VH-VL binders against q0atu2. Designs and how they scored, part 132

Target 1, 119 residues: q0atu2
Amino acid sequence: MLDKKARIRTSREYRNVFEKGKRLSGRFLIIYYVENALDNNRFGFITNKKIGMAVIRNRIKRQLRAIVREYQGQVKNKHDIVLVARAGIGKSSFEGMEKDYIAIMKKAGLFARNANKID
Below, E stands for the ipSAE of ESMFold2; O stands for the ipSAE of OpenDDE; V2 stands for 0.75 times the mean of E and O plus 0.25 times the DockQ between their complexes.

## First folded at step 6 (VH-VL)

Design m70 (framework fv_ivicentamab_arm2)
Fold by ESMFold2-Fast, scan of step 6:
Structure m70 (fold): chain C 119 residues (1-119), chain A 119 residues (1-119), chain B 110 residues (1-110)
Amino acid sequence: as target 1 above (119 residues)
Amino acid sequence: EVQLVESGGGLVQPGGSLRLSCAASGFTLSSYAMNWVRQAPGKGLEWVSIIYEGGYTDYASWAKGRFTISRDNSKNTLYLQMNSLRAEDTAVYYCARGLYEPGYSFDLWGQGTLVTVSS
Amino acid sequence: AYDMTQSPSTLSASVGDRVTITCQASQSIDSWLAWYQQKPGKAPKLLIHKASSLESGVPSRFKGSGSGTEFTLTISSLQPDDFATYYCQQYDSYSYPELTFGGGTKVEIK
């Protein structure tokens, strides 16, 4: 789980990231990200009905939070980052989601070089 | 119109160094993942290195420690610094723009610059 | 690391022929495959992305198909301008940091 301080909570905060942020797509994930004026990173998570039933969406959201928490120390400070799950994510494995997250974060320049924890 | 123009190739002895340049026009380099791809005479295409939109870099395993990809946003130019050159590095080096995600396919290529490593 | 096997290495064909080039990935890459055309002395040109999505300006006689591990590029009626070497490329996020090309297929005049 992520601490409350590290989570994007309000519609206004999500809107700010979508309107002012950059967008990058991965295989299962899209991220929107923008620098913030805080001393920490904040993460948001979006799983739409096109992914599948509530049970699947809740599992995916839980797994994404776990992945983000695991790699939290590798993320460059002072960013608001929203993860949007793509429709195909429901068919992925936890490892698949994790690899996609790492790849996207590296592409965005938000990860340190040695962020790979697969082994 | 968009284009990429490579320069800096030439004849160099084993153990030597070369810096390749790729000048972009009609678009902003920092908005794309930029790549170097090489092709030895009569051989196939081989990926060398990438610099992602956010500035993170990755390299083919054989290129790590010898080659460095970088960009100068003020000059809209991509670079490849090549050190400790070997005969097997002889190839035409292409600059290529990554457009389609997630891992990037290349919609725009320069015409290439020939690097010959021999005594 | 994904191995990309392209076949045949060379094929001979006549204008008007239907030609088929195959690309096989060592593990599933879903639809994350691109096809390129390269003429002697020139840079590669992107023809197709996402296995089947034709690039703007590319003739409709070029068709990409497949998903998972087996992919095909078909030229329905070969034209003189189509004699070239063709490469497939996987761009699945799981293969980062390595983007892998197939070995190429040279389409020669018969």
Scores: ipSAE 0.068, ipTM 0.726, lowest interface PAE 5.3, mean pLDDT 87

Design m71 (framework fv_ivicentamab_arm2; at its last look DockQ between E and O 0.19; V2 from the best seeds 0.00; counts 0 for: pae O 5.7 > 2, placed apart)
Fold by ESMFold2-Fast, scan of step 6:
Structure m71 (fold): chain C 119 residues (1-119), chain A 119 residues (1-119), chain B 110 residues (1-110)
Amino acid sequence: as target 1 above (119 residues)
Amino acid sequence: EVQLVESGGGLVQPGGSLRLSCAASGFTLSSYAMNWVRQAPGKGLEWVSIIYEGGYTDYASWAKGRFTISRDNSKNTLYLQMNSLRAEDTAVYYCARGLWEPGYSFDLWGQGTLVTVSS
Amino acid sequence: AYDMTQSPSTLSASVGDRVTITCQASQSIDSWLAWYQQKPGKAPKLLIHKASSLESGVPSRFKGSGSGTEFTLTISSLQPDDFATYYCQQYDSYSYPELTFGGGTKVEIK
């Protein structure tokens, strides 16, 4: 589970990300993201009814929170990021969702810059 | 109208270094994932490295630690720094533009620049 | 890492012939496969993306098909401009950074 201060909670905060943020689509996920004026990152999660039944939507939300939590140390600070699950996400494996998340975060420039390093 | 032009190839001794350049025109390079793909004389295509739109980088396993991909957005130019060169690095090096679908195919290629590693 | 096996390595054909090139992936890549044409001394040119989607400006005689692990590129009536080497490339994002090309198929005149 994510720390409560790392979660986007209010409708107003979600609207800000959607209206002012950039959008990037993956295979199973869409992210909306914008810089914030805080000292930390905040994440929001949206699983629409068109994904499937509540049981499926709740499983997807739990899995996405786990993925975000695992990689939060690699995310550039001071961003509000909303993950929107696409309709087809119910057919994906956990690994599939994880790889999609990593790919879109790399593409978006939200992962801390890496460079090839030799041991 | 859109094009990629590579330069910097030439003859280099084993163990030497070389920096390749790829000048983009007709489009903004930072809006795309840019790649290096090589081809040894008479052989097939081999992917080398990518720099994603956001600046994150990935490399073929054999290139990691020796090659560094980078870009200069002000010059609209992509680079490949190659160190500790070996005879098997002899190839034509192509600059290639990746389009997100999700996942990248290469819709625009430069003419290539020949790197020969020989004493 | 996904091994991509392309066959045949060389094919001899005449103008007007139907040519078929096969590409096999060592594991499923769904439809995330592109086909390229390369003429001697030139850069590759994208022909087909997502297994079967023809690029704008590419003649309709080129057709891509397949999904999963087996894919084909068919040229229904070979033209003089089609004598070239053809490459498949998987771009299933789950196999990056080991993006892989097939070994190539040279289509040469009889």
Scores: ipSAE 0.688, ipTM 0.849, lowest interface PAE 0.9, mean pLDDT 89
Fold by OpenDDE, look of step 7:
Parts: structure tokens; sequence; C-alpha cells
Structure m71 (fold): chain C 119 residues (1-119), chain A 119 residues (1-119), chain B 110 residues (1-110)
């Protein structure tokens, strides 16, 4: 699980990202991202009812947190990043989600140049 | 109410340059992944370039280095800068709005602008 | 990049005929496929998205089916307004370039 300081937790924090951040859409994910004034990155996760039943939404959140945790050390510092799951993600494999995350993060330019876990 | 209008097409000599414009009305360009798609006379559709919501740009392999997609948010206008034009670049150029939900597709098209590259 | 093979390139049919157009992807694209109709001198018109979802205002005689690598557009009973060129189109964020159109199928009067 992500450290508390690495998590977007309040509605105000989410709203700030949505209002001031940039948006980029992938196959299964939409990311909103904005620079913050902190020394660490924060991540948020959104799954709405379009994804499916609560059990599915919770699974998706768990999987996305695992993906983010795996690559968080390679993400550029000082960013708030919100991951919004798209409706089709429920039918995706974990590997598919991971691949989509990597692709969209690259397009956003959010990976550090010294990143070594990204193929 | 929602529409795209291309302009800037015309006759140009090989090696010349041309900039196409696509004016959007009824919606905000920056909220969508916008695309250029071309069609040579009597031929099929060919994707040229995309600019994502966050501003990231991508191109068909053949378009890299010669074509540049951009947008002016204040003017709600999409652009395609074309350099080193060749005879095979002769085509009607369409701007098209990419819609992600529920599945990616080009849901809105302009009527196109004709570019003719000839000596 | 994913290749899209569309067939046939041209087909002749009569009003009332059942028409079938096929689109084959070189790799699985799940259901990320759209179908377009284009008439001479006009921009393409979106007919179907997500392989099988009809756009608003599109007649029910149009049907999209398939997933993975094989897709089909079917016109159950061809109408005079349906003579046009049809294109399939895929989007894939895992490959580059990400967008590819099929070669097109011209449906003409027999």
Amino acid sequence: as target 1 above (119 residues)
Amino acid sequence: EVQLVESGGGLVQPGGSLRLSCAASGFTLSSYAMNWVRQAPGKGLEWVSIIYEGGYTDYASWAKGRFTISRDNSKNTLYLQMNSLRAEDTAVYYCARGLWEPGYSFDLWGQGTLVTVSS
Amino acid sequence: AYDMTQSPSTLSASVGDRVTITCQASQSIDSWLAWYQQKPGKAPKLLIHKASSLESGVPSRFKGSGSGTEFTLTISSLQPDDFATYYCQQYDSYSYPELTFGGGTKVEIK
C-alpha cells in the first residue's frame, strides 16, 4: 500500500488536480497530473460505477495501486497524479493495465530519464 | 453547433510548405485528442497526427520530421504545419475529433481542405 | 504498428441485398474498432464504435460484430442511401503508430 504522504486523500486535493492539471487519455486509464510544491509525489485513484460492481471497482483500485507502487520510484518528483479508470478496464488483464499505465505516463513525460523498469 | 472547419489548403510546389488550420466551434479542442487524417484522390484514409488533451503529440512514421501538429487554445484552433512537401502529399486533409468514451473513434470531422503538390 | 486488412476492396450489390465487409487486424485490438461511411466529396461519417455500438441516428440495418482480430460490418438490407465507401479504424496505445484505417470497401450498384 502507498504511504499516506504519497496519496491524494481530500476532495480539495483532487479538485486541484482536475482544475489545474493536464489530462491525458489512454486505452484503460485517464491521468490528470500537476506539479506540486512538495518533495514527493501523490497519487489518487478514481473508479466510478461505469466500471462495474463494487467488487470489481475495488479490484481495479487494488491493481492500479500495485502498478503505481511498482513504478513510483521512477516517476518525476513533485507531481500530483490522479488515475481515472475507464469503463473498459474491467475486462483488461493486469498486464494490460500495466502496459497502458506505462504508455500514458511516457506520453505525459512523467518518468525520470534514469528509469530502468520501463520497456 | 458542434463543427470543425479546415482551411489553408491550396496549390504548392514540391519542397514547399503549407500550414493548415482547423477551427472548432461548439466545443473546446483541448478537451479532446484531435487528429489530422488525409485522403489522396481516389485513395483511402490515412492517419497523419494526433495531439492529446495534455498536449503530447504523435505522428505516423512517414510524417515525422515534416509535419507538426499544434493548437492554439485561445483561438480554439488546430494546426498542421507541413514542410518539404512532396507530390504524394497531395490529398484532402481532414481534422477529426477523437472521442474516447465508450470506445475510441472519430466522431466529428471537418469537410476537409485540399492540398495539391505539383510543379 | 498494427496492420488492418479490409475485404473486399469493392463489391457490387443490389438494393435489398445483404452486404458483409470484413476487417482483420494483425494483432488483437479487443473491441477498439470503429466503422465509417464515406460518400464522394464528403467527410467520413462514424457509424459504429467499440466494434458493435451504433452511433445515434444510424439505421438498425447496420451491424458491427467481432473482437480481437476479426471484425465484420453487415448491412442486412442494402438501401439506395448505402452505396458508399466504408472504412474500419483501430486505435491501440500499445503500438506505434497508434491509429490505422483499413483500405476501404466500395459498395457500388450492381
Scores: ipSAE 0.018, ipTM 0.702, lowest interface PAE 5.7, mean pLDDT 90
Fold by ESMFold2, look of step 7:
Structure m71 (fold): chain C 119 residues (1-119), chain A 119 residues (1-119), chain B 110 residues (1-110)
Amino acid sequence: as target 1 above (119 residues)
Amino acid sequence: EVQLVESGGGLVQPGGSLRLSCAASGFTLSSYAMNWVRQAPGKGLEWVSIIYEGGYTDYASWAKGRFTISRDNSKNTLYLQMNSLRAEDTAVYYCARGLWEPGYSFDLWGQGTLVTVSS
Amino acid sequence: AYDMTQSPSTLSASVGDRVTITCQASQSIDSWLAWYQQKPGKAPKLLIHKASSLESGVPSRFKGSGSGTEFTLTISSLQPDDFATYYCQQYDSYSYPELTFGGGTKVEIK
């Protein structure tokens, strides 16, 4: 699980990211992101009813949280990042969501560098 | 109006090094993911490397550790540093501008610069 | 990385002919496929992106079609300017980070 300190918790925090942040669309995901004044990153997750029933939406959220947790060590600090699932995400595999996330984060400049690269 | 111009190709001995340049005109280089693509004489196109809008880099597996993509935003110029060159690296090297459509197609190409690796 | 198989490698055709070039992906890439034209001694030029979307300034005789694993570039009435080599390129998220091209199809005068 993501640490509680690494979660966007309040409606005000979410609104700040949507209003002040940059937006980038991928195949299955949209991210909104903005620098924060903290020492750490925070992540938020949004699924809407167009994606499907609550069981499907909860599964998607859990999968996205797992993806974020896997790559969190590569993410540049001091960012609030909200992942919004697009309507077509239900047709994606876990691998598809993961690859979409990686591509978006690299395009956005939110990955600091390759974690396993040898000089 | 919008163009890419490669330079720095030439004849190099096996094991040698060479640095290619690609000058961009009519657009801001850092607003796009920039790529190197090569073509051996009489052969097809082969992707080499990308530098994303935010500065993250990726390489074809055969190029990793030998080639380094970089850019200088103040000069609007893309670079490819090639080390430990081999005969099979003989090719025309193109720089290409990536168009995000989730994923990158290449909507602008330079005319290429020839690299010949021979004893 | 997804392999792209392009066929035929070479074809001979006359002005006015309809020509068809195919590109096959080893895994589904939905519609994330581009087509390029390359004339001898020149850089490639983007013709079609997203499988079927014609790039601005490209003649309407060029048509891209297909989705999933099989894609087609059709030239409805070959013109002298169309003798060239054509490449497909996949750019689906599943191929990240490597982007791959088909082997090319050389369209020669008969």
Scores: ipSAE 0.497, ipTM 0.837, lowest interface PAE 2.4, mean pLDDT 89
ESMFold2 (binder alone), look of step 7: mean pLDDT 91; pTM 0.937

Design m72 (framework fv_ivicentamab_arm2)
Fold by ESMFold2-Fast, scan of step 6:
Structure m72 (fold): chain C 119 residues (1-119), chain A 119 residues (1-119), chain B 110 residues (1-110)
Amino acid sequence: as target 1 above (119 residues)
Amino acid sequence: EVQLVESGGGLVQPGGSLRLSCAASGFTLSSYAMNWVRQAPGKGLEWVSIIYEGGYTDYASWAKGRFTISRDNSKNTLYLQMNSLRAEDTAVYYCARGLDEPGYSFDLWGQGTLVTVSS
Amino acid sequence: AYDMTQSPSTLSASVGDRVTITCQASQSIDSWLAWYQQKPGKAPKLLIHKASSLESGVPSRFKGSGSGTEFTLTISSLQPDDFATYYCQQYDSYSYPELTFGGGTKVEIK
């Protein structure tokens, strides 16, 4: 589970990310993201009825939270990030969602930069 | 019109260094994932490195520690710093623009610049 | 990094022939495969992306098909302008940090 302070909680906070943030699409996920004025990251999760029944949507939400938690240490600090599940995510495996998350976060530049220089 | 123009290739001794440039016109480099792809004389295409839209970088395993991809947004120019060059690095080096998908195919290529590592 | 095996490495054909080139991935890449055409002394040109999506301006005689591990590029009626080397490229986002090209297929005049 994510700590309460690492979660986007209010409709105002979600609206801020959608209105001021950048959008990037992956295969199963869309992210909206914006830099915040806090000393930590916050995540939001959206699953809509196009994905399937409530049981499926709740499973997807749980799995996405687990993925975000696992890779939390890789994410650049001071960002609000909203993950929106695309309709096709219901057919994905956990591994498929995880790989899509990693790819989209790299594309966005939200993962910490690699050290790749030889002095 | 959109265009990529490479420069900086030439003859270099084994163990030497070269910096390649790729000047973009007609579009903004920072809005795309930019790549270097090489082709040894009479051989096939080989991916070298990527800088994602957000600035995260990845490299072919053989390029790690020797090559560094970077961009200068103010000059709209992509670079490849190549160190500890080997005869096997002899190739035409292309810069290529990633098409916005979950992964990247390359919809725009430069003309290429020849790097010859003498042996 | 997935191995991409392209076959044949060379084929000889005449104008009007149907030409088929195959590309095999060592593991599933869904539909994340592109096809390129390269003429001597020139940069590659994107023909098809997402296995079957034809790029604007590319003649309709070019057709991509397949998904998973086996893909084909078909030229239904070979024209003089089509004698070139063709490459497939996988770009499954799961293959970051390495993108992989097939070995190429040279289509030469009989």
Scores: ipSAE 0.100, ipTM 0.746, lowest interface PAE 4.9, mean pLDDT 87

Design m73 (framework fv_ivicentamab_arm2)
Fold by ESMFold2-Fast, scan of step 6:
Structure m73 (fold): chain C 119 residues (1-119), chain A 119 residues (1-119), chain B 110 residues (1-110)
Amino acid sequence: as target 1 above (119 residues)
Amino acid sequence: EVQLVESGGGLVQPGGSLRLSCAASGFTLSSYAMNWVRQAPGKGLEWVSIIYEGGYTDYASWAKGRFTISRDNSKNTLYLQMNSLRAEDTAVYYCARGLEEPGYSFDLWGQGTLVTVSS
Amino acid sequence: AYDMTQSPSTLSASVGDRVTITCQASQSIDSWLAWYQQKPGKAPKLLIHKASSLESGVPSRFKGSGSGTEFTLTISSLQPDDFATYYCQQYDSYSYPELTFGGGTKVEIK
């Protein structure tokens, strides 16, 4: 669902984000993020066994990609961003995950505009 | 070692303006969400405003349009610009550091600075 | 904004007493609640975050419990240093951006 060039693919790329990036925690998500030297954003997604069975983890991963894709036009360019799902995410609704993502991205300063200042 | 020191409080007339400062030491202010919390004499705590790690801001509904939170990273100092002051704005104003979780609790507070709005 | 209601607003107690303070949220906030202690003329001090996580350096006689809409702060054996006003604060992401405090509970000498 996300373009290939917008995905973090290698262990080296993930390691760079974890080692040099900033971290912010949400209710269901943790993000790690760092500026890159590219003309575009790249996203990574991590779901571990604490979330639940493979079918649950794969559903969460697909939903997170859908959320990221929906809001990609609002994200400040030139960043590598890794989303790590927390253990409780398996019981969340899609709306709950979406709200958490928006809140974290605003807190990180990764959205292009703050609606409270523009409106 | 870590400390927040506030200044700028005083007596102002209704309709007047005042700018509060909060100097941080022992930590980098821009790495945290910083908050203003007030307390009217003999009353409870009331959240005023936040500036998130990424620089986005939010305000209590009654503060929108009148108060502006900002920071100067080079001076490691937080500000609150207060305009159109009313008698009910009389309070001790605290700056507080957000302990990052999904939302924010406040693990470090300044001593407070008294703002009195009176004729 | 979620309403936060603390009970009682004031209570009188003696050293050695077990003290219980309750905080109710108008909507579920899961475990996103903090407790603060404030002494006269001083800034508040964080005691507990995430409903039950004791802050470093806070005596073990302080205990937070609860989830959803009802939360409790318990002081198992009240000490002279514990006479203060206590506040709860919600920080639920669904209440974004509002961070709401309870009205406070003053614990005074009997």
Scores: ipSAE 0.049, ipTM 0.694, lowest interface PAE 5.4, mean pLDDT 87

Design m74 (framework fv_ivicentamab_arm2)
Fold by ESMFold2-Fast, scan of step 6:
Structure m74 (fold): chain C 119 residues (1-119), chain A 119 residues (1-119), chain B 110 residues (1-110)
Amino acid sequence: as target 1 above (119 residues)
Amino acid sequence: EVQLVESGGGLVQPGGSLRLSCAASGFTLSSYAMNWVRQAPGKGLEWVSIIYEGGYTDYASWAKGRFTISRDNSKNTLYLQMNSLRAEDTAVYYCARGYSEPGYSFDLWGQGTLVTVSS
Amino acid sequence: AYDMTQSPSTLSASVGDRVTITCQASQSIDSWLAWYQQKPGKAPKLLIHKASSLESGVPSRFKGSGSGTEFTLTISSLQPDDFATYYCQQYDSYSYPELTFGGGTKVEIK
């Protein structure tokens, strides 16, 4: 799991990212991201009712957190990043979500050049 | 009016190098993913390379190590550095603007510049 | 990388004909497919994105359909300006970074 300091926790913090951040869309994910004034990255996760029932939404949210945690060392420091799951994400596999995350982060310029996980 | 204008094509010997330019007008290149797409005379379209909004780059597998995509934001110009050219690299090279979705379709194209690799 | 197979490679047609071009992906690409028109000596022109979304200014006789691995471009009543080569292009996130084109279909005068 992500450490408490690496999580966006308050509605005010989410609002800041949505209003001031840049937006990029992937196949299953949308990210909103903005530089912060902290020494670390913070991540937020949104899985809305369009995805499906609570059991599915909670599973997707847990899997996204696991993906973010696995790649957190490759993310450029000092960013607040919110991942919003698109309606179709329920049809994706874990691998599919992971590939979409990597693609979006590279597209955003938020990954270091050698951040691609080959193993 | 939005436009892309390629230049730098010409005749080059096998093993030689060439740098193509693509000048953008009417919009800011750094706000878009920009691409190079080529077409051998009488043949089909082949994607070469992309530089994403965030500055990360990717290449067709056959182009890696030989071709380098870059941009100069101050000149609003995209480049393709081509090294170790072969006869099969003979093609019209198009600069194309990416229409941002999960991946990219190409909503604006330049007129193309012809590269001929021949002895 | 995903292979995109386009068929037929060439077809002969008359003005007023219904023309259908098919594009097949080697793996599912959902709806992430675009169609282009190219006339001799000219750059390609985007007609359709996301399999079925018609670009502004493109005549309604052009229709894209399909999802997954099978896609079609249909021209319901061929006009003189429609004699051209047509290309499909996949842009699915599972294939990142690859943006693969089909081999093209040349629509020529019968």
Scores: ipSAE 0.074, ipTM 0.730, lowest interface PAE 5.3, mean pLDDT 88

Design m75 (framework fv_ivicentamab_arm2)
Fold by ESMFold2-Fast, scan of step 6:
Structure m75 (fold): chain C 119 residues (1-119), chain A 119 residues (1-119), chain B 110 residues (1-110)
Amino acid sequence: as target 1 above (119 residues)
Amino acid sequence: EVQLVESGGGLVQPGGSLRLSCAASGFTLSSYAMNWVRQAPGKGLEWVSIIYEGGYTDYASWAKGRFTISRDNSKNTLYLQMNSLRAEDTAVYYCARGDSEPGYSFDLWGQGTLVTVSS
Amino acid sequence: AYDMTQSPSTLSASVGDRVTITCQASQSIDSWLAWYQQKPGKAPKLLIHKASSLESGVPSRFKGSGSGTEFTLTISSLQPDDFATYYCQQYDSYSYPELTFGGGTKVEIK
């Protein structure tokens, strides 16, 4: 999925994004995001029990990581971004999650204006 | 007091240009998605354009290429540059604030400014 | 962009009446719908967001309901202050960039 350096891993790092960052809501996703002092982007993923069983939550998390990885080259550098799955995400298709992610990232100004999907 | 005040409307000839301004007070524009919404005399509301918190912009299909939304955060002012104006663009133009938590419903509106396009 | 069909276009009512306005989306928008009230010569005022959540200061006689493609705004006991034009608006992420308003419903004195 993503390199270890591109992942938010500790509770302290997540707390920093929640406390200092901006928030945008989409249909299936909420993002929290803040500029960092590093030379790379870092992503965090939260899927809580209201989404469904562990098997479903794990699948959603893996699908979100795949989406983030596919579009990582279009994301403006030096940001910590946390994706929080909403309760309704369990009924979404992969394409639905992908479209919501793209819409939110554009709204946040985190996608480069001429960004394109990378094969 | 939280307020939006539009200005810049007036009479212009077809093919002309006009720039509308919307001055915000009591809050910071960059923390919200700001919109332009118009209403032709005796008609309904029609969404024109949005500038999201992060600065990405979107337009109604009929507005693309003719209208440009922008903001100056230092002046806390929203703009709409209108080019190639047509008689059908005659309307009261409102600026409206979208709050991402409710999902960009418009919780604050200006008083509107009238644009009349007539020869 | 998703079409929003609002009905009726005009309705006549008396103070104390129960008034119902319907808004229909051409595709599912989940609960991403707002209701606005507009009085002559004034800007619209947000009444309800996310289909059913009342804005602060909005009287409890206003109620929004529905999800998916069909939504209603109900005024349980119409007051003189409620004679106005009402608009629904979808703000579903799937319809981005287009935000669409319904055609409006004018509530006038019978």
Scores: ipSAE 0.016, ipTM 0.650, lowest interface PAE 7.8, mean pLDDT 85

Design m76 (framework fv_ivicentamab_arm2)
Fold by ESMFold2-Fast, scan of step 6:
Structure m76 (fold): chain C 119 residues (1-119), chain A 119 residues (1-119), chain B 110 residues (1-110)
Amino acid sequence: as target 1 above (119 residues)
Amino acid sequence: EVQLVESGGGLVQPGGSLRLSCAASGFTLSSYAMNWVRQAPGKGLEWVSIIYEGGYTDYASWAKGRFTISRDNSKNTLYLQMNSLRAEDTAVYYCARGEYEPGYSFDLWGQGTLVTVSS
Amino acid sequence: AYDMTQSPSTLSASVGDRVTITCQASQSIDSWLAWYQQKPGKAPKLLIHKASSLESGVPSRFKGSGSGTEFTLTISSLQPDDFATYYCQQYDSYSYPELTFGGGTKVEIK
């Protein structure tokens, strides 16, 4: 689970990222991101009804949180980042979501050089 | 003022090479996703390549292996190296800045530089 | 890749007319669509991003609408400065970048 201080929690905080942030799309994910005035990163997660039923949306949210937590130490500090799941994500594998996350974060310049998971 | 100025276009024989430059002023190139877009005479717009803030690059499928996008941060200049040119590559080439949503909507364009590939 | 179909390819109109241009995506792109205006011999100019968000300095007579697969650009009360070619562009492909433009719509004097 991500610490409370590492989560975007309010509708106003989400709107701030959407309004002032940059956007980058991957295959299964879209990220919105903006530099914050804090000393830490914060993450938000959005799944909508186009993805599927509540059980599928809840599974996707848990898997995305797990991916973000695993790579948290590699993310450039002082950013608010919102992950939005695309309609096709419900049929993706965990590995597929993970690869997409890594690729998109690298393209955004938000990952350190050694962002790849080591087996 | 904020502007992009392209140069390097000209007449080249099929199979030849050409390097385009795009000089930015009034802003820092490395803070944006920068793009090349082309337009054949009398035809529509066609996206060519992108370089993201983090330095990663992507290309249109037809451009892969022949074209290389790069930037020189010390000179605040974007480049497009074009190899193995074909008659179908004849077009005005624009550099374009990806604004708020990096690489997606192009809020600033250069004047364009004409590349003519013919015998 | 998403196919973008723009219609009509050309339209003739008079000053004061209401003009509507349509853009259709082969798959849903939500609201990830931009509209550009291009005058002869010049670079394109961004008018609208995210389907309906008007760019600063663009006259309010330009309006973007739609979501999913069907989008429209409407110019209420066409002005002389509006005779140009208009392009839509999607930026919601499954494999980024694969940015695609519509074929363009030339708005010319009747």
Scores: ipSAE 0.008, ipTM 0.647, lowest interface PAE 8.1, mean pLDDT 85

